VH-VL binders against Large ribosomal subunit protein bL9 (rplI). Designs and how they scored, part 8

Target 1, 148 residues: Large ribosomal subunit protein bL9 (rplI), of Lachnospira eligens (c4z4q1)
Amino acid sequence: MDVILLEDVKTLGKKGQIVKINDGYARNYVLPKKLGIEATAKNLNDLKLARKREEKEAAEELAAAKELAAKIKECTVTVSMKTGEGGRTFGTVSTKEVAEEAKKQLGLDIDKKKMKLDVPIKALGNYIIQIKLHKDVTAELTVKVVEK

## First folded at step 24 (VH-VL)

Design d4 (from d2 with heavy chain A55E)
Fold by ESMFold2, fold request of step 25:
Structure d4 (fold): chain C 148 residues (1-148), chain A 123 residues (1-123), chain B 107 residues (1-107)
Amino acid sequence: as target 1 above (148 residues)
Amino acid sequence: EVQLVESGGGLVQPGRSLRLSCTASGFTFSDHYMDWVRQAPGKGLEWVAEIRDKEKWYTTYYAESVKGRFTISRDDSKSIVYLQMNSLRTEDTALYYCARGSSTSKYRYFDYWGKGTTVTVSS
Amino acid sequence: DIQMTQSPSSVSASVGDRVTITCRASQSISWYLNWYQQKPGKAPKLLIYYASELQSGVPSRFSGSGSGTDFTLTISSLQPEDFASYFCQQDYEKPWTFGGGTKVEME
C-alpha cells in the first residue's frame, strides 16, 4: 500500500512523503494511529483541500491582526501619575495599569504579556507601547501620561 | 458538566432591537470559540455568528443575512456570550441556540449547545 | 455558499435495523463534515466530526464515512433512544452550513 505520511515517522519518512508499506502494517498500525492515509488520488485531493483551508485560515488571522494593528495605531490611552510639590512625579506606570486603562477607555482587552515597554514610564508625556498581535504583526499604542 | 443557558428572547416589532445572552459553565470558557445558530419555524439550522477567543483577539464572523445588524461579543470574566440584534426583521424569527465551538480553527464543530431562546419578530 | 443536501428527509425503522443517512455537499469539502443528533425539545448533540471521528461518549454503533462531496452516517443496530433527527454540517469554509435534517422514526 502507498501511504502519505501526516507526520514525521522516524522508521518510515517525513511528513508529506509517500511511502510504500506492507498492507497489514498500514491497516493495523499506520492508518489507525493516524500516522498516514492511503495515497489514492481521492485522498491526495482531499488533503490538498485540507491544506488550502489551513492556508485560508492562516491568511484570515494575519489580515485580522493587521486590521487590529491599524485601529490601535489610531488610539491613545490616558493614564495618570501623582505629582508632588513642584510637579515632581513619583513611581512608574506599569504595563498592568496601561492594560487596565486600555480596556476601560478603548475596550481593548490586551494580554500584558504581549506588551513591551523598553523603559519605565516615570514622567508625564507621550509614550509608545508595542503590542504583539501575531508572529508577523506588532501594533503601537500611544500612552499619554497626565497629572492626576 | 458543560452547560449553556440562553436568555433574552421575546416578541419584538420589526426594526427594533433585542439582546441575547448565553451563560456558560463547566468548562474553561476563555479557551473556546462561541457561536450562535438559529432555526426558523419549520426550517433547518442556520449559522449566525462566531466569536473567537482572546488568543485570536476576539475576531468575529457573521452570516451575510445578519452582517451589519447583529453584533456578537463576549465577557470572559462572566463566561457570557452576547448577540446584539438590531434592525430586526420578520425573517429573524427563530429559536436561537448558543453553541460551544472547539478551541482551534482546525475544527469548527459545535460540541455543546443550549436549549435555545425564542425570538419572534412580528407586527 | 456550500449547500448541504441530506437524504432521506425521513426514514421509518425498527429497533435493530441498520440505518444510513447521506449528506451531499455542493462542492468538495475534504473531511470537514460533522454529524449531530437532536431529540424533540432537546439541545443538539455532536456525534461525529471530521467525517469519521467519533465524539467522546457516543456509542460505537454510530459511524461516519465519506469525503469530498458524499458522506454517510450509519447506525449499525438502531436502539430505542436513537429515534431522533440527524443533521450534517460542513466546516470547510464560512458560512458553516447545515443539511436539512433526517427524521428517524419508529415504524
Scores: ipSAE 0.774, ipTM 0.898, lowest interface PAE 0.6, mean pLDDT 92
Fold by ESMFold2, last read:
Structure d4 (fold): chain C 148 residues (1-148), chain A 123 residues (1-123), chain B 107 residues (1-107)
Amino acid sequence: as target 1 above (148 residues)
Amino acid sequence: EVQLVESGGGLVQPGRSLRLSCTASGFTFSDHYMDWVRQAPGKGLEWVAEIRDKEKWYTTYYAESVKGRFTISRDDSKSIVYLQMNSLRTEDTALYYCARGSSTSKYRYFDYWGKGTTVTVSS
Amino acid sequence: DIQMTQSPSSVSASVGDRVTITCRASQSISWYLNWYQQKPGKAPKLLIYYASELQSGVPSRFSGSGSGTDFTLTISSLQPEDFASYFCQQDYEKPWTFGGGTKVEME
């Protein structure tokens, strides 16, 4: 029997590979365990449609991430720092603090694990925080640090 | 035990607004897509809206019949999904179900449903 | 939109009967077909997903088969608690759409 593997099977091959196996092994193990399906023209077409669905979903996710990145690029979140004598700032603005203000000011709910800041925010000014929206899309959020 | 409890239904005039809520418990709400499905009197089930999880950046999708009038949203801190229904029409009269989706886009079945809340749009 | 046509619209059956319900899609949808049970005044309950996968906690007398455009839900030996309406739903492409339902009622 020719079987299309639905997952990696060490003794048989990789997901998506068509392998020829003993009919008994197919009927008693591979097919019942959902490790593969018979490689008929109908099943090949159904797999093709399943892959088209996956591709459509992936394309929609990428497009949504790009759209969000474009919107975030136009956004600024304002964070305050306390200053003392001579305009000296106290402490560091954390990604936690930026995430909290982004939610309050922009309605943007960001997982801190998705945020990357190359240089610690220790002074007033404008900074850019990178936000990973998708494996292929990174957004840039402007953080404006002002005097409290 | 997974529970979904809808509320906010009622009788409203055409052109008015109504906001439905669905309170979720018994599962990690933030990991699931959430949907609204409705059933008009004597009719079949009709999918209305879907909101995805935080990983998918809360992307929303709507049936064509409600686009521009309805807005689905969620508050993960309260485990609530909402349906804001504006410019209501008599055709929106239905029992509205809150439905839990899978945690992935691979499957879009609805494995738990609430009992529904009734919306009646009538003069 | 993908139209889902169920047949029959109703069936009269006795406890112990084998009951089959069919669902046809207006285009090929691979295995992306789910089945639900609904009793009057109750929420729908998922039985089968991905054409043939039995949902956890669903009795093994329920089974699903088919792919492409034609799908079948089978109840191998009807039990008293199985008198209900049954719906198919496709999840191949938005909008997710439902069949019109099949009412399984007591003879």
Scores: ipSAE 0.743, ipTM 0.889, lowest interface PAE 0.6, mean pLDDT 91
Fold by OpenDDE, look of step 24:
Structure d4 (fold): chain C 148 residues (1-148), chain A 123 residues (1-123), chain B 107 residues (1-107)
Amino acid sequence: as target 1 above (148 residues)
Amino acid sequence: EVQLVESGGGLVQPGRSLRLSCTASGFTFSDHYMDWVRQAPGKGLEWVAEIRDKEKWYTTYYAESVKGRFTISRDDSKSIVYLQMNSLRTEDTALYYCARGSSTSKYRYFDYWGKGTTVTVSS
Amino acid sequence: DIQMTQSPSSVSASVGDRVTITCRASQSISWYLNWYQQKPGKAPKLLIYYASELQSGVPSRFSGSGSGTDFTLTISSLQPEDFASYFCQQDYEKPWTFGGGTKVEME
């Protein structure tokens, strides 16, 4: 029996491969355990469609991430920092603070864990924070630090 | 035990707005996609909207029939999913179910449903 | 949109009977087909997902089969609590669409 492997099977091959196995082994082990399916034209087509389904989902996710990145790029989050005599700043602006302000000011719910600062924010001014939205998409959010 | 409780339904005139809420309990709400599905009187089920989880940046999808008018959103801190319905039409009349979607992208089934909240749009 | 057609719209059966419900998709949807049970005034309940995967807690008398365009829900031995409406749903592509439903009634 020709069987399409649905997962890697050490003794048979890799996922997606068509392997020829004896009918007994197929029916008693491989098929019942869903390690593979019979390599019929129908099953092959169904697998193809399943792949297509997944690809479409992935594409939609990527598109969504890109869209969000574009949106974020056009945004600025303002964060206030305490200043002392001579314009001396106190503390640092954290990703948590940025996330909170992003939510408040922009309605963007950004996970701080996805944020990356290349440099600590310790002074007034404009900064860019990177936000990992997708394995292939990183957004840039402008953070404006102003005096409290 | 997984619980989904819809609220916010009622009788409204065409063109008006209504906001539905669904309060979830008994599971990690933030890990699941949430959907709204409606059933018009004597009709079949119609998927309305989907909102994905935080990991998917709360991406939303809508049926063409409600696109531009309805907005699905969620508050994970409160375990609530919302459906803001604007510019309501008579054809929007239905029992609106809140449904829990899969926690993975592999499947788009609804493994738990609320009892629904009735929305009636009539002049 | 993918149209889902269920047959029959209703079926009369007795306890112990084998009941078969069919769902046909307007295009091939691979294994992306789910089955639900709904009793009057109750929330739908997922029975089968991915064409043949039995949802946790669902009795083994329920089974799903098929792929592509033709799918079947089978109740091997109908129980009193199984009198309800059943409907299929495809999750191959958005919009997710449902069949028209099948009402299983007592003969």
Scores: ipSAE 0.828, ipTM 0.926, lowest interface PAE 0.5, mean pLDDT 95
Fold by OpenDDE, last read:
Structure d4 (fold): chain C 148 residues (1-148), chain A 123 residues (1-123), chain B 107 residues (1-107)
Amino acid sequence: as target 1 above (148 residues)
Amino acid sequence: EVQLVESGGGLVQPGRSLRLSCTASGFTFSDHYMDWVRQAPGKGLEWVAEIRDKEKWYTTYYAESVKGRFTISRDDSKSIVYLQMNSLRTEDTALYYCARGSSTSKYRYFDYWGKGTTVTVSS
Amino acid sequence: DIQMTQSPSSVSASVGDRVTITCRASQSISWYLNWYQQKPGKAPKLLIYYASELQSGVPSRFSGSGSGTDFTLTISSLQPEDFASYFCQQDYEKPWTFGGGTKVEME
């Protein structure tokens, strides 16, 4: 019997591979355990459609990430920093603070772990923080640091 | 035990708005997609809206019949999913179910449903 | 949209009977088909997902089969608590759509 593997099977092969196995082994072990399915035209087509579905879902996810990135790019989060004499700033603006303010100001709930700063924020001014939204999409959020 | 409790249904006139709520308990709410499904009297089930989890940035999807009028949202801190219904029509009359979806896009079944809340749109 | 057609719309059966319900999709949906049970005044209950996967806690007398366009829900031996309506639902592509339902009634 020709069987297409639904997962990696050490003794048989890799997922997606069509293997020739004896009918007894197929019917008593491989098929009942759903390690593979008979390599019929129908089953092959169904697998093709399943892949197509996954691809579509992935594409939609990517599109959603891109759309969100575009929206974020138009946004600015304001963070206050303490200043002393001569405009001296105290401390550093953290990704945690940015995330908190993003949530408060923009309603955007972002995990600080997904944020990356190229340069530490130690002074007043405008900064860009990178937010990983997708493996292929990084958003740019403007952070405006003002005097408290 | 997984529980979903809908509220907010009622009788309204066409063109009016209504906000439904669904309070979830008994599971990690933030890990699941949430959906609204409705059933008109004597009719079948109709998917209405879906909102995905935080990891998917709360992306939303709608049936064509409600696009532009309904908004699905969620508050993970409260374990609540909402359905804001604007510009209601008579054809929106139905029992509205809150349903728990899968934690991934691999499957889009609804493994738990609430008892529903009735929305009646009538002149 | 993918249309789901169930047959029959209703069936009369006795306890112990084998009951078969069919669902047909307007296009091939691979194995992305789910089955639900709904009793009057109650929330739907998921029985089968991905055409043949039995949901946790569901009795083994329930089984699903099929792929592509034709699917079947089978109750091997009908029990008193099984008198209800049953619905199929495709999750191949949005919008997710349901069949019209099948009511299993007591003969």
Scores: ipSAE 0.860, ipTM 0.946, lowest interface PAE 0.4, mean pLDDT 96
Fold by ESMFold2, fold request of step 25:
Structure d4 (fold): chain C 148 residues (1-148), chain A 123 residues (1-123), chain B 107 residues (1-107)
Amino acid sequence: as target 1 above (148 residues)
Amino acid sequence: EVQLVESGGGLVQPGRSLRLSCTASGFTFSDHYMDWVRQAPGKGLEWVAEIRDKEKWYTTYYAESVKGRFTISRDDSKSIVYLQMNSLRTEDTALYYCARGSSTSKYRYFDYWGKGTTVTVSS
Amino acid sequence: DIQMTQSPSSVSASVGDRVTITCRASQSISWYLNWYQQKPGKAPKLLIYYASELQSGVPSRFSGSGSGTDFTLTISSLQPEDFASYFCQQDYEKPWTFGGGTKVEME
C-alpha cells in the first residue's frame, strides 16, 4: 500500500514522502498510530487542503500583526518625569511604566517583555520604542517624555 | 470543572445597545480563544465573533452580519469575555452562547459552551 | 460561505439502535468537521473534532468518519441519555458554519 508520511519515520522516510509498505504493517501500525495516511487521490487532496488552511491562518496572523503595527505607529504615549535643579531629570522611564501608560492612555495592552528599550530614557523628549508583534513584524511606539 | 456563565441579556428596542458578559472559570482563560455563537428562535446556530489570546494580540474576527456593530473584547485578569452590541436589529434576537475555543488556530472547535443569555430586540 | 447540510432532520429510534447522521459540505473541507450534542435548554457539548477524533470524556459508542464533503456521526448503541439534537460544524474557513441539526427522538 502507498502511504504518505505525516511525520518523519526513521525506517520509512521523511514527512511528506510517499512510501510503499506492506498492507498489514500499514493497517495495524502506521495508520492507527497516525504516522501516515493511505496515498489515495482523495487523501492527497484533503492533505493539500489542510496545508492551504494552515497557510491561510499564518497569513491572517501576519496581516493582523501588520495592521496592529500601523495603528501603533500613529500612537503617542505621554510619560512625565520629575525635574530638579537646572532642569535635570531624576531616574529613568521603564518599559513597565510605558506599558502602563499605553494601556491607560491608548487602551493598548502591551507585554513589556516584547518592548525593546536599548538606551534608558533619562531625559525629556520624544523616543521611539520597538514592540515585537510577530517574528516578521516590529511596531514603533512614540513616547513623549514631558516635565511633570 | 470548566464553567462559562453569560449575563447581560434582555429586551431592547431596535437601534439600542446591549453589552453581554461571560465569566469563565476552571481553566487557564488567557490560553484560549473565545467566541460568541447565537441561535435565533426556530433557527440554527450562527457564529458571531471570535477573540484570540494575548500571544495573538487579541485579534478579533466577526461574522459579516454583525461587523461594524458588534465588538468582542476580553479582560484576562477577570476571566471575562464581552460582546458590545450596538445598533441592534430585530434580526439580532437570539440566545447568545459564550464558547471556549482551542488554544491554537489549527482547530476552531468549541469544547465548552455556556447556557446562553437571551437577547430580544423588538419595539 | 461554506453551507453544511445535515440529514435526516429527525430520526425516531429505540435504545440499543445504531443511529447514523450525515453532514455534507458545499465544498471540500478536508477533515475540518466537528460534531456537537445539545439537549433542550442545555449548552451544546463537543463530541468529535477533526472528523473522527473523540473528545475526552465522550463515550466510545460515538464515532465520526468522512472527509472532504461527506461526514457521518454514528452512535453504535443508542442509550437513554443520547436522545438529543446533533449538529455538525465546519472549521475549515471563516465564518465557522453549522448544520441545521438532527433531532434523535424516542420511538
Scores: ipSAE 0.771, ipTM 0.900, lowest interface PAE 0.5, mean pLDDT 91

